# VH-VL binders against q89xp2: the designs that were tried, part 37

Target 1, 226 residues: q89xp2
Amino acid sequence: MTSPCKHGDRPPGRHDLVFVSPAGWRAMLDARDDLAADSLLARWPKMRWPTIRRRALPHEATGVALGLPLPPSAGKKRVALLVEIDHVASVARPPSLQQARAYAPRNWWPTLDRLDGLALRHSVDARVYGSLAWQSLTGLDYVTGRSDLDVLFEFRSETDIDRFVADVAAIETSAPMRLDGELMSADGAAVNWREVHGGASELLVKSIERVVLLDRHQFISGATGS
Below, E stands for the ipSAE of ESMFold2; O stands for the ipSAE of OpenDDE; V2 stands for 0.75 times the mean of E and O plus 0.25 times the DockQ between their complexes.

## First folded at step 9 (VH-VL; framework fv_polzastobart)

Design g7 (at its last look DockQ between E and O 0.62; V2 from the best seeds 0.00; counts 0 for: pae O 3.1 > 2)
Fold by OpenDDE, look of step 9:
Structure g7 (fold): chain C 226 residues (1-226), chain A 123 residues (1-123), chain B 107 residues (1-107)
Amino acid sequence: as target 1 above (226 residues)
Amino acid sequence: QITLKESGPTLVKPTQTLTLTCTFSGFSLSYSGMGVSWIRQPPGKALEWLASIDWDDDKYNNPSLKSRLTVTKDTSKNQVVLTMTNMDPVDTATYYCARGYDEDYWYYGMDVWGQGTLVTVSS
Amino acid sequence: DIQMTQSPSSLSTSVGDRVTITCRASQSISSYLAWYQQKPGKAPKLLIYAASSLQSGVASRFSGSGSGTDFTFTISSLQPEDVATYFCQQSYSTPYTFGQGTKLEIK
């Protein structure tokens, strides 16, 4: 498991894991009649499982916007939640590839290792945020035969992004699963790696604040206009 | 600019299979969060959701028509195909494909639609 | 399946009037509701998503409110170009379902 950061160190960013206090869970669930009958959601606070930080919707009430994906056995429902900042108990980064590896199918291991090696060579932090992440966090069955690997690639100013995504694409050619994921800059702005690899002049850039189309060079140079 | 366009036969005989193709541009089903839905509307009636397919190749069908519906995608061609078997005159409707966007645990609705294609089922 | 019930089925109002349409879900859908405008012979157009969020490019006279089971769509000042049928749609769970529609006309 990733080491939790104490509340107040930094605001939770997009994809960060957010642990909510018992009082926060009660408040969230009490406000949502539609969730009252869900046994897995009732179990979530008892197991001290995290939520994930998401971008807030326009005109969404003040608070910290959270997401919670339920496993395939529960219909793969995606639950959007909102919590008061005072009920955020702790924040953690998503699991690293190394941390999640033990929970992945064995046939995924060669690909995970190759990606890990690539990330290290390019000084990129690689973390998981999809089905594999939640499988590692909860012990529930999230990964299926159709599951993709979702990787967050946190790059630096010196990272050769074009070469990096080309190498990711090369790894995918022999992978038993699709490689999905985002390239994330230091300011938290992110883009789908396939858009970058595809050579698009404009990129759909996602941040905790907004979704915008930016010039490719602006994004790569770190000028995300945040 | 995001666009979608439905193509296929406009006349189908009873018991035959309908095959419709949605060709789109301005987005890709390789992008996380992207999906395409099929919706139909009989003349003068309400809208009915038929099926959806997303970037993970997850497929969702209306249970009332599940046995008759198949949805597939070709990401390289930017196409989604809907097949509906055992057509009946009651299935006469305008058929639409539309882009759906699902991100950060929220569905943003069907934000861009094709113009629709009228399919008549008649002997 | 979740049933969506709109009210009224039709209404006729004057230019400049405030228009209100309601949509009720058979069970709680939180804020997973969208509103669409459909003009004759045209495809539906998304106006509101997430119950109250205005779609980009949509006029500010359109708004949505509500959560749980009861939702409201409002046109603050009706314009001639607003003549259309309006639909609510739940996106809470599949199958996605639509209301029966509200036909809006000008007197």
Scores: ipSAE 0.188, ipTM 0.725, lowest interface PAE 3.1, mean pLDDT 91
Fold by ESMFold2, look of step 9:
Structure g7 (fold): chain C 226 residues (1-226), chain A 123 residues (1-123), chain B 107 residues (1-107)
Amino acid sequence: as target 1 above (226 residues)
Amino acid sequence: QITLKESGPTLVKPTQTLTLTCTFSGFSLSYSGMGVSWIRQPPGKALEWLASIDWDDDKYNNPSLKSRLTVTKDTSKNQVVLTMTNMDPVDTATYYCARGYDEDYWYYGMDVWGQGTLVTVSS
Amino acid sequence: DIQMTQSPSSLSTSVGDRVTITCRASQSISSYLAWYQQKPGKAPKLLIYAASSLQSGVASRFSGSGSGTDFTFTISSLQPEDVATYFCQQSYSTPYTFGQGTKLEIK
């Protein structure tokens, strides 16, 4: 992967990619018999594939909470990991739509191109997570005929969120897959785009610290007025 | 104020099909990470997970009962429906529906349960 | 299928005593384990998730520990209202199996 890019003046958030050092991998595998016995997980340090930042559980106050999804051939299991901070080698943003395009099914390409154009028009940073992201990062078969396209839409304070989600919904009407994804503010608070488009009065807001129901106006006003 | 309630027949004859409806409020299966599970408990016995359906329409059935179980949802009505074919007296149990949440690589357990409905299968 | 074996199957102790219940998985389930309390005629109540995380609104005398295959549930000082059956459940792999239960009684 390319050199890591970080948000200016914000800490790493949910969905950020984390590359673990060889010593960090050895420490995790030595402590976890279930991980050490998994032949697919043994490839992660050898291939230098990243992990993903996740919310810590209460007892994980020390260290960096990480995860990785296994491909459908391994049952789509999600592996939860915890690594000491000194074993974080680098941090990167999720793949861009353009970076992931070559790894997507060909019939997804028009939708990816339309989303990329939409994001540019609204000054939204659009990245992929989920199956397409992991397929682009590893080359393993993550995307199936039933897969969603999962997009992380990082918006700015000037973004007209209501118009943006309406335009995402319009793109979905001709898409060959379900569009899933999150609208994320610069401070890392995120909500599923369908909740916003559907007019929900309360939104399930997710951050690295917590998951809370907030009034729609609290999220939209805070996120766009931040 | 999250609630779930099971409804359907309480007496079923052998070979009939059982249909149970879980009606819930205070959450929606439109929220990412949300799911509803069906669990049963024969009198005096352990709990047995039957099936789950989540926000993105993924369905999971207990393999030991897979050919007999169907789970569906109607998100607009806040309902999940369990259908179980070819009922037998051994299927006599209290049937529960429960909400779960799975996000950021953790399952947060089934934190809210319905009161349960006893289904008796007798000839 | 992952089998969950609880021990003991029943337990009778005095108010104020420390109670320990164990749950063993037939293969590693990492920390994907929950503990439930069930009183007669009632639905189960979630006490512990992710092996050791206390559910909101649950008394602090309840705790859980362990990872991999061996898990422990503890009541630090038994209260009269804690008379119930306790179940563990794994959420690592389908079918999401429960332990057989531990009936807790007061002498």
Scores: ipSAE 0.446, ipTM 0.774, lowest interface PAE 2.9, mean pLDDT 88
ESMFold2 (binder alone), look of step 9: mean pLDDT 91; pTM 0.934

Design g8 (at its last look DockQ between E and O 0.67; V2 from the best seeds 0.00; counts 0 for: pae O 3.6 > 2)
Fold by OpenDDE, look of step 9:
Structure g8 (fold): chain C 226 residues (1-226), chain A 123 residues (1-123), chain B 107 residues (1-107)
Amino acid sequence: as target 1 above (226 residues)
Amino acid sequence: QITLKESGPTLVKPTQTLTLTCTFSGFSLSYSGMGVSWIRQPPGKALEWLASIDWNDDKYNNPSLKSRLTVTKDTSKNQVVLTMTNMDPVDTATYYCARGYDEDYYYSGMDVWGQGTLVTVSS
Amino acid sequence: DIQMTQSPSSLSTSVGDRVTITCRASQGISSWLAWYQQKPGKAPKLLIYAASSLQSGVASRFSGSGSGTDFTFTISSLQPEDVATYFCQQAYDFPYTFGQGTKLEIK
C-alpha cells in the first residue's frame, strides 16, 4: 500500500486514492438509498478501502467527486460518490508497479519489470490504476484473462515523450496483456499514451477541471493552459 | 463540430447481410473513453441498442442479436462498421450510429447522433 | 436484461404546464440513466445524462432526478417546441436498454 498523505498536504488529484472517514462513509451511504443494499459497499468502509478521485459532474460542484469500481464478481459496476472535503481522511498516490507486482498474474511479471525499468531510465514515475491496482488494494479478484494493464506515467519536462511511448509500444509487442494508460504532466493533465504514440497533432487532454483538445506540442511542453 | 453519418444499402433482401458504415468527424476513437454505438428503431416503435465499440476496441453486442452482429472500427478513417447477417423483414428499421463515452466513472450519454438511415428488408 | 418502464405512455398538456415523466428500472442502476428527446423524423437528442446532469446547450426548463430504480424527467414550463417522444435509457449494464417512450402533445 502507498503511504497516505495527511489531508491538507495537497488537494487530491485525478487518479489519487482517497480514504474517507467513517463519518464520511455514513454520510455518503445515507444519502444514497440505491447503495444501501449493496453488501460490498457496506464492507468497503469496514475494510478501510480507498476510493479514487475523479472529475466532478456539473451538478457536483460542491464536494469531492469519487469513483469506486466493483470487481467482476459484482458486475464490474462503477459507483460515483461525492464526499465533503472535511470527510477526506487521507490521500495517497496509486500503487507503484513494484507494489502491485505481487498481485499480478505471473505471466505479467516480465512486462511489469520491463515497464518499471523503462520508467526509471526516463525518469518517469509509473503507477497502476484499473483492475491490477484494485486487486492490490483490496485483495479481491479484479484481474481476469481479459484484463488490460492500466499505467499512469508521470513525466517530467526533460522526458523524451516520443521515445518513451515508442518504448512502451515495443514492450507491448511481447506482453500477454494490452497496455493502457495515460501520460500525466506535473500539473495533472493527462493524455492516453496511445494517442501520443499515434502521432496526432491534437490530443484529448484530461484534467481534474476539464477535458480539452490541445496542440500536441503544447501538451508535451507543459503548456496545458489550465 | 462533431458529426456522424450512416451509410450503406437502404434495401436488403431476406437472408442477406447488412453492412452499415458510420463515418464521423470532430473526434477520434483513439481518445480515451470514446465509443460509438449502433441503435435501431422500427417505424413507430422504441429504440433498440445493437452494439458498441470503444477506444480499446472492446466490443459489446446485444445478446438477443449477438450471433448476427459484428462491429469493427478503423480509427485512421474515423469509421465504424456494423454487419448484421440473415436479415429479415422484422429487421426493417432506421439505423443510427451515435457517439458515447465513459469519462472518469460516469456515462455521458449518447450525445451526438447520426441522422439515421432507413433499411428496408424486402424480397 | 434491465427493463425500463416509462409512465405515462402518452400525455397531452397545455403550454406553460409542468410535465412529469417517470422511468422505472427493473433493478437498481444507480445514476446511470439518460433522457432523450425525439421529434418526428429526427434522431434522438440527449437532454439529461447521469440522471440529473443537463446536457450542454439544452434549455434549463428540462431537468432530471432520481437514483436507484425510480427516475423523473421534468419540463418546468412546456413550450410548443417540446412536442416530441421522450425516452429514458439505462447504461448501468449491457445491453443498454430504453424505455418504451412517452409521447408528449399539446392540447
Scores: ipSAE 0.042, ipTM 0.662, lowest interface PAE 3.6, mean pLDDT 91
Fold by ESMFold2, look of step 9:
Structure g8 (fold): chain C 226 residues (1-226), chain A 123 residues (1-123), chain B 107 residues (1-107)
Amino acid sequence: as target 1 above (226 residues)
Amino acid sequence: QITLKESGPTLVKPTQTLTLTCTFSGFSLSYSGMGVSWIRQPPGKALEWLASIDWNDDKYNNPSLKSRLTVTKDTSKNQVVLTMTNMDPVDTATYYCARGYDEDYYYSGMDVWGQGTLVTVSS
Amino acid sequence: DIQMTQSPSSLSTSVGDRVTITCRASQGISSWLAWYQQKPGKAPKLLIYAASSLQSGVASRFSGSGSGTDFTFTISSLQPEDVATYFCQQAYDFPYTFGQGTKLEIK
């Protein structure tokens, strides 16, 4: 989909796709009987499909914490992986709206086009995650009749966030699906767009390291103090 | 500061429908990743997960109870409602609601529970 | 459904003893195992999630370990307030399932 970053360019952030090396998969399969016994999970190394970056648990002090999204037909299993950084072959951004469009239901196309236009007008980088992203990456049936469209909106300091989310809400009024998604600031902190549109005084801010409730204006400034 | 409280009838006759309400404070189902689960415990027996509903209105029911369960929410009232049809004496149990956070393949467990309400099914 | 088997079903110990409780899953559940403490007449209290992560506000004498199918819960030095029933619970796949419990008593 997009050009992968080289192994040592940057550590993976939230929503980044992480490709695990064949050696990394071998190490995980040797340690994990649940992976080796599941025929769908066994396809991941063979197909060279990516994984997704997740926040580490407190006891996961080293390595890169990853998730493995499964299609709805496989159930709601929590497939969590932990790999050493030497086993990260490459990192890529989520697919763009245009890259994912061909894999979306036809009736989603007008909404995707409007979101592309909105993103251009606001100088926002818009990408998909969730079911549409994984359908585009694997070809497996992730998108169902009840699926959300999950969009990652990476905004800049000059972006008028309140106007942006109002425009997203306007697009949703005619959309055939629920629009879900996150606004991500330059420092990688993100919130669900509905919290911002709803006028909440505090927002649940998510980063690769923590989930915290912050005042609305602190998020708009694009920083969480460290 | 975070609390959950179960409310509803404590005595139900066989075949009747049980409706329980979980009222909570200190968090909201408007926050992405938040969810509420219903769990029951027959006297002296193991806990049994019944149903969950999350911020995104995704609903999960224990398949062993088939179509008997309905879970709904009212985010503006901080309430989750469990409806269980065709009650039987074997359904006598303490019913709990509990919250959890589940997003980005990070799961907090059922980290805060209500005190529970005993529901007796008897004629 | 994933069956969770706890051992022992009951345990009588002295204050200051090390307590070990095991939990075995019928299939691999990765590290998605929680431990709860339940005192009579009260709701369960989460002690440990993801096999080994201590819940906020839980005393450091409680610990958990394991992955895959075999899990261990430990109290390093039993205190009088630790008398309770302890349950494991898998959160790997729906339906979530619990062990049958281990009743811990002081003798």
Scores: ipSAE 0.456, ipTM 0.787, lowest interface PAE 3.4, mean pLDDT 88
ESMFold2 (binder alone), look of step 9: mean pLDDT 90; pTM 0.934

## First folded at step 11 (VH-VL; framework fv_polzastobart)

Design j1 (at its last look DockQ between E and O 0.67; V2 from the best seeds 0.00; counts 0 for: pae E 2.4 > 2)
Fold by ESMFold2, look of step 11:
Structure j1 (fold): chain C 226 residues (1-226), chain A 118 residues (1-118), chain B 107 residues (1-107)
Amino acid sequence: as target 1 above (226 residues)
Amino acid sequence: QITLKESGPTLVKPTQTLTLTCTFSGFSLSTSGMGVSWIRQPPGKALEWLASIDWDDYKYNNPSLKSRLTVTKDTSKNQVVLTMTNMDPVDTATYYCAREDYWDFDYWGQGTLVTVSS
Amino acid sequence: DIQMTQSPSSLSTSVGDRVTITCRASQSISSWLAWYQQKPGKAPKLLIYDASSLQSGVASRFSGSGSGTDFTFTISSLQPEDVATYFCQQYNSYPLTFGQGTKLEIK
């Protein structure tokens, strides 16, 4: 479903998936009885499903802090993992909108098709995160009747962002779910699409390194503050 | 000791259904991470994975053969059963069962040669 | 489906020689790869797992290396009992697939 980052791609950013090597999984299974004994948690190494980065705990000075977001049926939790840096086998972008479509509720399909068409018209790379992403990655039931559609829009320097978000808003008016989308610049900085559509002069910009307020023009031009 | 053994007919006619049983000992399919797989090898040719069944009753079938394959387990008897329909002479092979410990095939049965001929 | 291409198809060499067999995957399989030895009329035996890890009870003259798409299996000093066919196998994704094998003989 998802392709690993290749040479020449942007550096790994927010929402990117982290794949653990077989040696990393064996080390964790040997050290953690809770992983080895739990039928659902054992599915992750069995299926080679990715993980997601999380904030490190104070005692986790070395290694890479990762998480497994569990489906609603297993409780609303994220299982904490810690791996050595050498056990990060690859990093991949989230599933594309096209890849995720088959795993979405059928009443979502027209909205997904419209978003895919919009993204194509604007030369925007559209990907999913959150519940639909994990449903597409695992086949487990993550999406519920109350779920948002979490979409990541990676725009290019020539993209007319104001027109793009206006078109996103138009699509949402007929959608069966709320769109919780982010606009991501080429350097991996992202902002919620509603802030841009709403005309805010300063935007809350999120990156792998920090969260900052930037002037709207600075974000649209692809720069982030130091 | 971990052992697996294949049993079933060694000669079948074209169009017949093959049923093979893998009987194993030294591990349980109730243990998280455990699976049993069926692999075949035509004489002098490469190994071909057919199907697997794991601890949570998930089933995996080779898509080139999936309409012909059924895999089931009986955890209380330590058995896994493969059923393959519509046998053809091209299906002549040695059939193995093997333990899948999460990923690789660490223990194999000795195999059983199944010949399909008129 | 991930195709595994193994080279050479056969190899004849002398006791004490270094043997090298290669395996190429049609797409990246990280290090999700195993090597098996199969003697005539017998089941395969796991030698190497995770591309480079030696299975318990396997002689130290056997080794594996590689990641991604290109993998190498090595016998550092060939012994008479090593006459067999050797297979690579990927377990990155289903369907699980094998290389076509390398038949190793002694001159």
Scores: ipSAE 0.498, ipTM 0.774, lowest interface PAE 2.4, mean pLDDT 88
Fold by OpenDDE, look of step 11:
Structure j1 (fold): chain C 226 residues (1-226), chain A 118 residues (1-118), chain B 107 residues (1-107)
Amino acid sequence: as target 1 above (226 residues)
Amino acid sequence: QITLKESGPTLVKPTQTLTLTCTFSGFSLSTSGMGVSWIRQPPGKALEWLASIDWDDYKYNNPSLKSRLTVTKDTSKNQVVLTMTNMDPVDTATYYCAREDYWDFDYWGQGTLVTVSS
Amino acid sequence: DIQMTQSPSSLSTSVGDRVTITCRASQSISSWLAWYQQKPGKAPKLLIYDASSLQSGVASRFSGSGSGTDFTFTISSLQPEDVATYFCQQYNSYPLTFGQGTKLEIK
């Protein structure tokens, strides 16, 4: 289980798991009939499952923008939520590769282990998001035969990014699934690892605040303009 | 008006099975977020949660009593039934059923005193 | 299991006094906490839910505060009808657990 950080330790960033207070859930469910009527959405707070921090939509009201992806069995609907900051009970990072492993298909295990080893060798913090993460968090069936493995690689200034992504690509060659994911800098800015591996001079950089095109070197050096 | 009422035997012999029925009105267990819980209280002691059942037929039992407890619902009759096997004098208590409004117990039955004695 | 420890176990105060009861959880329960009032021979009555929300129809002299592990229940001005045992209850995780209760009497 990911140890939740107490409210106030840090603001939730992109991909962070956000646990909402009971009052917050009550407020959200009461405000939206469509949510209150959904059995799985009602189940969510009962099971103390987290939401995920998302970027705010344009002109979205003030608050903490949260997302809740429903499993394929429930139509893969993505529920957009907004909660007041005071209703954020705790924040946690996405599950590690190790934490998620037990919930992954067995044929994924070799790939997960190789990625874990790679991350350790490069002093990269690797975490999962997407279907595997939610499967691990909820126990519901999110992963299908068409699912990608989504990994968040938090790198450091000393990380050889080019070598790292090359090694990720090498692992993918023998993987039973597509490897998707993002490289995340310390400031929370992230880019798709495939863009980096492709040798693009400009990268589409996503943060909680914005999406921008940045020079490759600027991103790697941590100069994301935040 | 929301009401809950416990019914069943008030005297049970040791090793026998207790069956209690909670009949409620004013709400439905078909409504998302609704649940019914059983809680007991020995005379002069603290409250102890026993089991819960919700709108989607999810069942929760106290692990300390899990092997002895069964909870079921009949939504059409607005009833929840608790069975507890192998009763012992230590199980003497007032047994309550209560409504869960998502998670808190906002309405309670008046409770029924169940005495386990030979 | 999450243990809920109330303090004090009993107290005797005067009408009009401020009463404070505390409840401590053995681990963080966020604000998944309720306070109940139980009068002799009666079922518990919900007073406070979600740590600080006042149940409908409950007098405003009752309040709750806290999050994490430490919670406080307060009666701003004790009334004769408030003589009862008060319980905290966590619903953060199963099994649901109650405090041992605080018996409140009037001197």
Scores: ipSAE 0.884, ipTM 0.946, lowest interface PAE 0.5, mean pLDDT 95
ESMFold2 (binder alone), look of step 11: mean pLDDT 92; pTM 0.930

